VHH binders against Manganese-dependent ADP-ribose/CDP-alcohol diphosphatase. Designs and how they scored, part 14

Target 1, 321 residues: Manganese-dependent ADP-ribose/CDP-alcohol diphosphatase, of Oryza sativa subsp. japonica (Rice) (q8h5f8)
Amino acid sequence: MMAVTNGVIHASSREPLFSFGVIADVQYADIPDGRSFLGVPRYYRHSISVLQRAVSTWNKQHNIKFSINFGDIIDGYCPKDKSLWAVQKVLDEFEKFDGPTYHMFGNHCLYNLPRGKLVSLLKMPTDSDRAYYDFSPCPEYRFVVLDAYDFSALGWPRDHPVTAEAMKFLEEKNPNSDKNSPDGLVGVDRRFVMFNGGVGKEQLSWLNDVLQDASARRQNVILCSHLPMDPGSASFAALMWNYDEVMAIVRQYKCVKACFAGHDHKGGHSVDSHGVHHRTLEAALECPPGTSAFGHIEVYPDKLLLVGSDKMADTEMCFEP
Short names: E, the ipSAE of ESMFold2; O, the ipSAE of OpenDDE; V2, 0.75 times the mean of E and O plus 0.25 times the DockQ between their complexes.

## First folded at step 4 (VHH)

Design n10 (from l1e with E101K W108Y; framework vhh_etentamig_d1; at its last look DockQ between E and O 0.67; V2 from the best seeds 0.00; counts 0 for: pae E 6.4 > 2)
Fold by ESMFold2, look of step 5:
Structure n10 (fold): chain B 321 residues (1-321), chain A 127 residues (1-127)
Amino acid sequence: as target 1 above (321 residues)
Amino acid sequence: EVQLLESGGGLVQPGGSLRLSCAASGFTFSSYAMSWVRQAPGKGPEWVSGISGSGGSTYYADSVKGRFTISRDNSKNTLYLQMNSLRAEDTAVYYCAKAGKYYDSSGYYPLSEYDYRGQGTLVTVSS
């Protein structure tokens, strides 16, 4: 009377391997609400309430193993004498989550505080001043958090060699006298603006090593970056400077299944030519009082299911294991 | 350093039209987005309209869309606002504003970060 069940489990009946929380672009500041140049309302003070609701929701769900903050926890127009206070206020809310939170830089963070200070405050799990790292929440998955401002004009001292090299790069790519303006740039070249950045050569080499190791271990890899890496998932002006170099490395392997990003506040989703999902997360900053933009992702062997709140859209991301 | 000089305001009846001008100096005008902001007596500032540095993109508050037209002449360092079908509720001091230094992918920062150093120009819509 020995019965053998088929090893195939119907997707509607199976449990996720784990779940994790996501939030992007809180951009808190104690300043009056406003509008972007495009007329989009911005709720600088309410954004911390969005974070509070996210943490409360994740804690009540009890199944959220960790969370990822996709950068820009405070706004660049936060008064500079209040930068540290504002960062600490937001971090105090993240600390209420019953689990670890993995952080990354956004440009608005770097307008406020030096890079080294931010690595320490955000408690990035690195053994140095670098702001990129990886972790495995279970044997089947590897998460990679990129530093999208490693090569950039932001967050480095003005006389730093990286700053000089980045400004030379922008001079060659962007004819505008204001390097924050994409006016006149066409297509994906609109990304060549000072508020963006890219990954440096050491980080690219490290990424290749991580993906090679993950492939050898038969892990699925999730890439996380503040800046989007596919033109189908974000406006051109939001793209990482050298997304093509990152994706060239990714294309050498089959292990990367999804890339998540922030920065482009309206969000987006695409599947690239190699089947990699790109999901840009909707911003907390642009939530009217009483509304939210956060979610959690249920992780399966063959898909990711983003369960969003209000402005953050539900998204199913199927892939071949 | 930045100097903005608004002109063209005045008294007009409901349904009438006015054209505002803003002469700019002290910065590379064509490199910056510009906006019109208005402030009614005893009220806070209200964003009205915006235009990209090149003039290729224009944006409007819902309250003025279809009635107001923003434009710029970069050869003359001048910003314009054509106001048609004026209503009593359009009564305000109108300021031109230079966008701030910091950008993100969605554009320039909020009203409190705009540079409006001019005296403004008063528009009064009254029968």
Scores: ipSAE 0.031, ipTM 0.485, lowest interface PAE 6.4, mean pLDDT 87
Fold by OpenDDE, look of step 5:
Structure n10 (fold): chain B 321 residues (1-321), chain A 127 residues (1-127)
Amino acid sequence: as target 1 above (321 residues)
Amino acid sequence: EVQLLESGGGLVQPGGSLRLSCAASGFTFSSYAMSWVRQAPGKGPEWVSGISGSGGSTYYADSVKGRFTISRDNSKNTLYLQMNSLRAEDTAVYYCAKAGKYYDSSGYYPLSEYDYRGQGTLVTVSS
């Protein structure tokens, strides 16, 4: 009696369920070009052109349902008296997209404007001043956008309890006088720098609830954060402070298929031990004139396909059965 | 007020060496990364080298790798640039620059960040 294992060959549907645009770290500023400490050129003015090309490309494709900005719309070196204008300038470009754009902020955003102002300007779909939210473009998928600076020394008032707690945390974890320096820190501990942050307790609880609900509804979940959450997907200094706590929650649920992030600029991809894909996106900021770093992701029942522009690498992310 | 004062520039023959110094004041020196940038006549600014606040990490432009060494003495609030095997193309005004307060995983310096640089010291490499 040969047990016919009905291998449900999930026929990879020839057509994606939907597609969405992705871009990270535009970091626009009306200032001359610069460099990272590693000597990587940064094109502050040109970055908005990358965004313009992204929007134009997405609009021409006619099948991009929405887009996600993975933070840092403007650079910290944006003149402070022009921050609002610069933010609006970048947002105006996003608004030219023929669909909704879902935003999160990065550390550079928080250098420029208060958290509450950013939540408002970025029109985050939240009923509160929180900067984390979820949405479902279709019944089969749920997107979860985290606030990676919920627990941070950035974006909160100086006298805010979170600021105090974060600074205390940094004092404990980073012995350097410059809390933005990872010097002397080893491995993943290099993440304990001021320009990073973490997910607070309330948001962790919320994440758990969302994932539980998604699991119950048999939804696939895509997690979005400015900060990477896997050591294999980014430099250690770019990691979320408590990526391990976030992933400890995530790993309890099979519904999470991929995590996307920005912040590290170089881009990266890993698959963790639980089969979750981590894709850190290349930065628009580091694109020389005439080049781009943006993409769109085709969503299938069994995989994600990132189709990148010039500097953004194509990535196929097959789900584990 | 942040003050940066460069010194040590001068005329040197190709293959020669110079050591630049930058005296810093008006801020907690050890709490900030520092950089050297240079501007050659008729050219735009060029990033040369960077060093973390503690001095534990150093970075160099490809054009100077293996020839230049950045260092700092936090007890003296002084930044240094040892320049060896100097070439004609190294001729420039060299500026000490304080890193801004805005960071990411790699750090960065806008080339036009005037508010964070000194007056510069001229290095001329000529036979």
Scores: ipSAE 0.187, ipTM 0.648, lowest interface PAE 1.8, mean pLDDT 92
Fold by ESMFold2-Fast, scan of step 4:
Order: C-alpha cells, then sequence, then structure tokens
Structure n10 (fold): chain B 321 residues (1-321), chain A 127 residues (1-127)
C-alpha cells in the first residue's frame, strides 16, 4: 500500500510570516537644499518628513514587526557641532514607530561622528564595539547587518592603522589625486573611491560562521549593508570595495536569498548568477516636498515583496526556500 | 574662503555661441570636481554640466549634450563652458559650483553662497 502525503507547500502565500519597514539615506541636516554633482536635488530638511510618513504608514498597518534603516542618517554637511542633535532628532522620529529599528551607518554618518559614538547612539545590538550583528525575527529567517566601513579611509581616526591600510589600498587601486573620483577607472574598478569601504577579515570570518549556523538551522538569510554588493543593482562607483569576497562566502551556502542596501540614491534591483536578489533602496534625501521613498517588505517562505511608496519601486523577489 | 567668479555672458542670437569662464580661488582647484548650474527667469536651478578634478571625465544634462563643452585649466584655476547652437531656452543666469568635500556615488555640491559666490553671468538668447 502506498502512503499518501497530505498537502504540498506552494510558492505563493496570501499571508506573510511577518513584514518589516525599510528606509535609506535620510541624510537629515538643518541646512538649505542642495544638489548632487549630477544636479539631482537634495532636500535635507524634508527628508525627516519622509521618515515621519514612513513611521506613520508602518504604525497604521500594525503588522510591521520591526524596521531597518539602511544608513546615512545625517548628511556630511550637517554642521559638526549640531551632529549629535541631528542624529537624536532623526532617532526621536524612529522611536515613534511601534517596534524596534535596526540601524547601520554610512559614509555621511561617518563624516560627522566616530564609529563608537554611532554604535552607541544607534543602539546597535552588539556587546562589543562592532557595528555588525545578526538577529532572527522568527525561526525561519535570519537578518545579517554588515559594517561596510569596517575597512575604510573615513571611518577611523587619521592615525589609526586601518586608515593607513585603506589609504594605501586606495593609492594602489585609484591613481587620481582626488581619491573620491573614479576618473579613468573602468567597470567595477570605479568602486575604489574613498566614500566607499569594505568588510575586514575578522568580519568576513564572522559572516562565514553566521551563515554556517543559519544553514544548519535551515534559515533563509537576508543580508543588509549600506553599500551594494552586485554590479547589476547599483552604479559601479557605489559598490563595496570587496563585495566579491563577501559574495564568495555567501555562495558557499544556499541560505542567503536577498541582499538589501542604500547608498546609490536612484536604487536598483538585480538577480545574480546564483539566484540571490540584490535590491538597492531609493534615497529619502532626494524626494521633493510631498513625495516619499520608503517601504515595507512582506516576508514569505518563498519570496519577499517590497511594497514601496512613490519613488521606491515595488519589487517581487522569488526564490527556492 | 572659497570664491567663484563667473564671466562671459551676454546677448546672443539663436544658433550663436558663447564661452563662459569661472575664476576660482580659496581652495586646491585640481582636487575638486566642478559644475555649471543655470537658473532661467521664474524657474528653479538646473544642473548643466560637470567635470572631474583632473578634467578626464565630463558630464552633461540631456538638454545641452552635443551643444555644450565643459573644460578646465588647473594651472589658471579656471572653469569654462563653451556653448554652441544656443536656443531661446538656454536663457539663464549661469553659475559655477564647486563639488563639496562630502562625497557619495552621485557627488555633492550645495547650491549655497559657499559654492557659488558670484552674481553668476547672464546669458540671453534672443532674436
Amino acid sequence: as target 1 above (321 residues)
Amino acid sequence: EVQLLESGGGLVQPGGSLRLSCAASGFTFSSYAMSWVRQAPGKGPEWVSGISGSGGSTYYADSVKGRFTISRDNSKNTLYLQMNSLRAEDTAVYYCAKAGKYYDSSGYYPLSEYDYRGQGTLVTVSS
């Protein structure tokens, strides 16, 4: 007699396991509006209104379990003597959300404040001075937040060994006198600019251990970074310096389903050759008054659905569970 | 103290040409990308063109691509904009702008007095 199995798990589900909010590149400052080098308007004061709308929208839904802020909380042009006040002003808005917010920092945060102060202010869930961590909102999912400036020229004091090593690295990769210029660099080598960074050896080893554990527990992993890690999801000049080393570790495991980032303000989406989704989130900073860029992600066993507002595009990200 | 002084504007007929100059002082000119931004009567600022610190990379708004050429002379601390095939819609005050010190993948230059300190230079395209 053949045993009959009851039920089949289908890829499509009506109800998510949970949802979480996302926002990137608020870059708040109490300064007049400006522009990017390519003339895109930047609305430093209005960016906090985008965050206020995000929090209100997440709270109204009452099904958003947590939110993730993808870095660059204040802008580099925020006056240095107002930086603590500006960070606190943004954090006070996140506090109005009916759940925890998980933070990372970006280059603009680091232009204004040292990493240790940011880890403390952003209440990163670490018991060390590390700015990278992981958490599991349910047994089926693990979130990994990377410190994309762990190896960088701008995230450490001038006399720090990491600063010296990062500047030497940039001098070897980028011949320009202006290390923030990708001029003359071809393809993905355009990423070797000072406003980017990378993941150090200790963090790479930690990531491997986390993914090994997640794989053993049969968890789906969502990887979060300020810097994008796939050439298809962002401008080459926005990519993490050693995204290839991070992805080499990721590709040893089947558990990583998506990578989310900020930093490249126009956003983007790609699926790499191993089926990992890469989604770069559109910046809150570049929203004209009355418009927004934030969203929430509905999490299913076999897909993620990003539901965006205005500039943030809806994105369906299907995968093998 | 950053100073940017624009010159070379004037009245020109449609199809004509003008060359704008921007004299820069108070910073290491070759270490900063530079841009041209224009403001037409009754309209907000519009980015026109950008150039890297070395001069090796140039960028143009779609509205001017193929007609305008940005260049720089780092030995003279001077930025240029060669404007050809001028149209009535090119009528504006033209400002040069210095890229800020806080960079990202799109670059940054604030449209504040700090980065364009001159009165700009008026270009009027009229028949």
Scores: ipSAE 0.425, ipTM 0.710, lowest interface PAE 2.2, mean pLDDT 89
ESMFold2 (binder alone), look of step 5: mean pLDDT 80; pTM 0.825

Design n11 (from l1e with S31R G50S E101T; framework vhh_etentamig_d1)
Fold by ESMFold2-Fast, scan of step 4:
Structure n11 (fold): chain B 321 residues (1-321), chain A 127 residues (1-127)
Amino acid sequence: as target 1 above (321 residues)
Amino acid sequence: EVQLLESGGGLVQPGGSLRLSCAASGFTFSRYAMSWVRQAPGKGPEWVSSISGSGGSTYYADSVKGRFTISRDNSKNTLYLQMNSLRAEDTAVYYCAKAGTYYDSSGWYPLSEYDYRGQGTLVTVSS
């Protein structure tokens, strides 16, 4: 195939094996615009327009096989009595896409709706009440979706054992009375805040089994999580509590090529010491009217290419030999 | 029962100063971040400033940086906003807002339409 960009001719004899759509942190709510703690504008109603543009764009492309929504479908400030309606409104927009959408949830989803209801509404492809799963769009690739709130202070009933254990964990790691504040915490310890979470031991064991199987099948693995798992790809305060335990398992295998996440709205990209790419996706929520943050990822045997819109930066992710 | 009561507003000339106070009750004050939000006549709400529960971190809107100072006295359950070099454009109803449970990596959201705001205090900057 021949392509011309900015007057320069680029010869390409390779098409991607497939492509998939990506969007993060839509955080829809039918409320007036607001701001983050750091003063960044948030466009709660316009975020669904970003999703509508994403779906329209993906439908116009010839090889977008599926999309992945990286969590935080509605905002925590969505009124509680409107939360089911708001989630359904967002899901109705994803249904206009010509392929399936794979979902995960984030902290803002969990602020408004219980875990079990979200697993059901988002139609997570699991045969249990778990919110983590894997799928293969082709024999060469395995996608693994993690539940980043499996071990967390939110998303479980107040009297649940996991809630009690997570609160004790936070009390040990974060001395602030406000456990959502990283004040006084240094470096990566700033991640020990209540709006983050981690992967429980059963999910870690499951992940090891999946990666062992993927390695035996010579598959490339793409890991998806609401929470980022590398200090170079996100603010320290946005990191998964036990990203180091997840990455210790990943490092036993050469099959994992990239980890994608949302949650840190400004986005980011790093390559860790083992050659794994970490890409945090820019949030749909923080796009001024008329602008967007979504993309698609072209999947090749030896690399991934993220093609982003407006706020979402193009990113080439070449695999190590 | 959570209560937030703002006071200290009034009429002031351009270039003048005012100190707003917010008396909080019904919750453990030191466990929550606090914000000031204002709404000018005929306009939407504007976030002004935020302070962490310990007082260790403060943040300001660009329109007020260098002129306003947010502070708190956890022993008195009181939030303050010291406003200096006041301008006609600072005319608004000022609201005290308790941080909600809806945090993310950028912090929490000071919004105009929730139970986490008080009744407000009017500041008018005019000659």
Scores: ipSAE 0.207, ipTM 0.561, lowest interface PAE 4.3, mean pLDDT 88

Design n14 (framework vhh_etentamig_d1)
Fold by ESMFold2-Fast, scan of step 4:
Structure n14 (fold): chain B 321 residues (1-321), chain A 123 residues (1-123)
Amino acid sequence: as target 1 above (321 residues)
Amino acid sequence: EVQLLESGGGLVQPGGSLRLSCAASGFTFSSYAMSWVRQAPGKGPEWVSGISGSGGSTYYADSVKGRFTISRDNSKNTLYLQMNSLRAEDTAVYYCAKAGYYDSSGWYEFDYRGQGTLVTVSS
């Protein structure tokens, strides 16, 4: 049987180059279940069961080469004195997977633990305290993991220069006394809230260099970030502060095919005006007992196929011919 | 020490009205979103309504939309719930709840809940 994707004819028996596992917003804590401000149930203890099912499912397939955790490994409500234990408990579950896991951190991770400790605990493949990096699982593909809290009010110590600059930026963009409130902000400006962040100038320059190199090598690039970078893929309040600057760099190159994120728990999918797919992954935290939100992505030369479990929707992401 | 003290509950006839109040102390009230959550006898908690720190944005469960109005007075550190056209199904203990941590979906997690005030709707 033959399928047509982006005008290219493919045999249905074509195998992926590789596959990788995905999970977002586990937000584990050993506390009673709660609710969001708008009443969505949150299952802090059950979220680790979602991860356990993910690992078991990935291992059963024996073709999953690595997994990516899209941040928020523990919840901000996790007691401070239990945070290291909680992170280790979640990491012990990832260790049961028959491959490496690539991590990033989110706002909930940073509420409880400093960035340097998280880089170390999450074993980020960097030679410094930088939380951004890249890797190539095969010659045809490059994965770029962004630090979405590189420029943020909560990603650095209170007395750090970046914290001061980010607070000044946030005061200029958001007139609310509660800087975590998007109240009165319109459209994409709702993103200027303290639980979000952005990419600093050094990281933007690094990204440009990586994409230039990937383009020269004729690689397809997948961007990974805790924060979403397209208004069509997430609530406006979920967007990275300077997603527009990141995407301005991306648009100079044709190599970036998809951007994956967590953070907006309901998930989403959009294709921007340049044909780049933006997929926000549904959160593990908001799965009722017995249900799940995780998946794996089959990687082809001209498309990605996300195969999701329960709450995580299957998504076919085709590229230009 | 965060303290939330609800009042204004009582017995009311179907179709009647009640106004609940929540006196807040121990935190900067205007910096936190607030919610009302109820728990009916023998049932789990149900979120009823939420209000942003400034009071400019309000949200309601479908079961109460058009009948209940949430408001706040930041100068008095007080949250209110005006309940109109009450039904037997509105019978519950009503709790005032303070948001804790925020996340990207415009959602706020409940950090603290008060002791509650009982509302009984019967004829």
Scores: ipSAE 0.092, ipTM 0.521, lowest interface PAE 5.7, mean pLDDT 88

Design n15 (framework vhh_etentamig_d1)
Fold by ESMFold2-Fast, scan of step 4:
Structure n15 (fold): chain B 321 residues (1-321), chain A 124 residues (1-124)
Amino acid sequence: as target 1 above (321 residues)
Amino acid sequence: EVQLLESGGGLVQPGGSLRLSCAASGFTFSSYAMSWVRQAPGKGPEWVSGISGSGGSTYYADSVKGRFTISRDNSKNTLYLQMNSLRAEDTAVYYCAKVGNYYDSSGWYGMDVRGQGTLVTVSS
């Protein structure tokens, strides 16, 4: 038996182990609609309607056990005195979903609120102010959520040692006076801009330990990050600063099957040279009124099926189990 | 305090040309991308053109591409918009804007529209 869901053909004789919801870059703010510097329209108020439709859709599906928000819950242009209210408004919509939501933060979250407050508000399952963690929804799968701003000029106080080291790193890699400009940078070096970040040494060591454990348990691993980690899946300027160090660890193990990210609002998909899928999710923020960008992922022993709505493209991601 | 002062607007016939200027002060001009935004009577703001801090990259709305040229002189803290082959639909108040501090990979976001703008009227 075969079924077609949102244009994706799949075998209906095999049930997924579970499914989970996905949404990226809601970037809510109670402000008039705007545009990017490159002229792309941004619908700050309508983005919460996209989330409301996502939650309604997930609640109607069988076997959706959780959802993942890929960061940027509110926009940097949200007034600072309204930031806590805006985050809570968005979280109240996620709360209507019949299951837990796993969160990460992005650059826009960090423009308005300190790291520790975001970890607390987003209820990240950590025993500290760390914004990276892992969980297993079933014995066969491990989900790893990375903090892509662990090493960054954002999210830390101006006088913090990490901020100083990140600014020194940017000065070495990007000669522009405007560190948010990739002007004159070639290829993947365009990623060395201030609105991106990377994974610190402690988190890299933690990731290695998690993947070693997952490999020993014969689990498939799904990596989640606000920032994309493959040049084929996103604009070069959207890439994590040290995606190459993260992927060097990943390549020591066969257990990682896919990496999911937000941040590059047009989305993308690639399969790297080691067979790992990279899927960048289309942003909720840039959906005109009446359109959406969200989906759910059906999880199988040997593949993932992303079933998207409107702007979010259906994607089949096959792998060796 | 950020100050932007636009000039160069006026009445021009269809097919004519105008050069707009924006004198900037109160910030490190070369460290910020700049944009031109226009607002026609009865309509919302429309983004027209953008330029990176170094001037190395320029961007245009489809409605003005090939007719308008954005440029900057960082030594004079001045932004320019050369407008050629003007049409009646180009009639608007033109605002110089400093791109905001909240950048992302889909391009720098936000613009603080400063000053009162400069009126461009294209009439036959």
Scores: ipSAE 0.275, ipTM 0.636, lowest interface PAE 3.9, mean pLDDT 89

Design n16 (framework vhh_etentamig_d1)
Fold by ESMFold2-Fast, scan of step 4:
Structure n16 (fold): chain B 321 residues (1-321), chain A 124 residues (1-124)
Amino acid sequence: as target 1 above (321 residues)
Amino acid sequence: EVQLLESGGGLVQPGGSLRLSCAASGFTFSSYSMSWVRQAPGKGPEWVSGISGSGGSTYYADSVKGRFTISRDNSKNTLYLQMNSLRAEDTAVYYCAKAGTYFDSSGWYEFDYRGQGTLVTVSS
C-alpha cells in the first residue's frame, strides 16, 4: 500500500511563495440597479457587498500579502456631487483588509474624477500625476501596474495636448460620429473606441527599462492593466489601443509570465504565441445579490493559481521560471 | 428635448405578428444606438433588442432570437421591431430606448427611457 494510509500524513505539493487578492470593476454607485446596452444586469449597490465579502475572505486566509484593485472603483452613473463620497466609501472597505491594496483607474473612474485627484485618493506610489508604477513583494517577483489611459481622450482635460492627439487618433481609426461606437469596425480594430486608451511613449520607455532590470535580476514579472492586452482574453472592443506595442516590448524579455486586466466584465483567459498568460477578471458589478466575483492568486516559482469565487473562474497559469 | 413615441401595439393571437414603430425627435437619430425594452405586468423591465446608429449591428435577447427583427430608417427618424411567432409570454408594454451617457466594453452603459410605451397583448 503506497497510497494514503490511516495515520500517515502526505506532504503537500509545494506551498505558494505568497498570495494576493484580486477584484475588478466594482463600479459602486448609490443608485438603482441598471443594465448595459446588451441588457446585462448591473448591481451598483450590491457591488460593495462583493468587495466586503472579498476583504472578509482575504482576512481569513494566511499569507495574503496584498490585494490589487483592477480599476473602475465607482460607476460613471454615480452622481458627480457624490463621487468623492462614493470613492471614499469603497476605499474604506479596502482599508478593512489586513494588507495594502494597489490601485489603478479605469474609464468609469475617469468619467467622474480628474486624474490627479484619483492618483492622490488611490494613494498610487508615484511622483505627481504618474499613474504607473512597479513593486516587488519578494525578490523573485516584480509587479508592474500600467496606466492604460496615459494616451486617451477621456483621461485628461478637454484642452490638454494628449486629448487632442487621442481624438485625432480616433478620427483616423474610427469613422463613426460617436467615437464610443465600434459599428462597422472589424476584428481587433473594434478596440478604437473612446472608452479605451493606450500607453504613451514615455511609459513604453519606462516599461522597457523596468523589464530590462527585472530580467537582469532574474525576476518573474506580472503586468497589471485595467485594459486587456490579448485578443484571445477579451472582446475586441475591450482591448488597449496599442496592446501590440506593449507586447512588442514584452517579447524582448522572458521575464513576463502573466498579464491581468479588468474592463471586459465577462472575463477571459488566453496564452499568447510567446507563452504569456492573459487573464481578464470577471466584474464585481454584474453579480446578482448573494453572488460574488473576486479571488486570490497563489504565486509559485513556476505557476500562478487563481482561486475564484462564484463568477470568477479558477485558472491555472503554468510557465517556465 | 428628447422625445420617443411608440406605436403599433394591440391584441394578437399566439403565432401572429405585429410591427412596432418608434418616432424619435430632439437628437441626431443616426448617431445613437437604439433599443427595445419590454415590461410584463408585475415584472421588471427586460431588454429585447438593440441596433447600432448606422443599423450595421443588431443584437437580440435569447428569448426573441429568430422571431423578432429590429431595424431603423434614419431618413425618417424611426425605429422598428418586427415581431413574428408571438407567444403569450411576449405580452408586455414595449418601450423605445435611446443610448445613455456612459460607455464601456458592452458598447453603451444605460438607456434614456423617454417613451410612453405601446401595449402588446398575445391572447385567445
Scores: ipSAE 0.117, ipTM 0.547, lowest interface PAE 4.4, mean pLDDT 89

Design n17 (framework vhh_etentamig_d1)
Fold by ESMFold2-Fast, scan of step 4:
Structure n17 (fold): chain B 321 residues (1-321), chain A 125 residues (1-125)
Amino acid sequence: as target 1 above (321 residues)
Amino acid sequence: EVQLLESGGGLVQPGGSLRLSCAASGFTFSTYAMSWVRQAPGKGPEWVSGISGSGGSTYYADSVKGRFTISRDNSKNTLYLQMNSLRAEDTAVYYCAKAGTLYDSSGWYPEFDYRGQGTLVTVSS
């Protein structure tokens, strides 16, 4: 929306270039409700109702161009023999949305299904078994979806070379016998737990190429990852293993404006020292019956505005274009 | 077969103390996080406290923080809950619970592979 005051067009009066829907950590399973280790209720069956409300809400707005699912589509406690059915049930709900949905996977997806099957089921636009990709909804914006489990202990078969290297990495970083425990680890080192992962060298090189191209085209870039990449936006134990390597590449360019993630269910928001916004989205899994956590993001040339439902907090993210 | 056996409950006056014990068998006790969960008459289950497999990390519900202490003795396969400054609201059946094997950023999953039979704590005069 445009308005003129004393002959000046105010940025806050512009209509968005487009909007897109967001939802994180649906973690559907046909099992009784539970609680997190810290006692936060988890509503495994109700989480699909949150997604149904999200889709209905996005469809009422004719300007929502696409949606992004920030991973953990089904819960790790979904029975293994029901996992394909559960993923398809969730995907059938996303199909009711009038636009495309871009997917990534998280640790809970990978607990139940192999990566190649998830890439196929989630229709990732890669033309390969890669779980990372990019797309441009308009000339001014580029979206980059990272595979946060590209280098991980849980994202590959037991006998895979990546699994061996990731286990060696965890042995070096985490002295605990239980590599899912951050006990005794200090500050950001608490992230070196098996339920996290990182970005491998091939993906880091690809990211650099994408950002170089986006910078040359004068595009604003939004990074999407299941795992958070800034200590201010999430619990230390929820951070991507090598978020510092990813951000070192990002800092070579001025085009990246925001990073969105799931994984840390309470959500969060920070602005790093280079002005990049980091927004961790509140989980759909932890919504009591009748409540929700989803939103849409209005995209402007100089800001993003997250309009959230119930548990998902509204967030204004201003930047230099 | 996994077995959890709670003991130490009883009648205690407000302001008093009790120590609950849970004897575990049928699994490698030191590799699993353990929790105490309580259920008051007519209420649903309430998570009370959790402890990592090594005992290095402990967690408490706000309602018991500063009053209750969870601990474990891995050499004896035993979990403990030291309960101080007891209130009428602490009246419940207390269950020992073995955490599941799946993990996320909140720690071990709250779905417990097993819960014991429980031990009744009544805080009343």
Scores: ipSAE 0.199, ipTM 0.577, lowest interface PAE 3.3, mean pLDDT 89

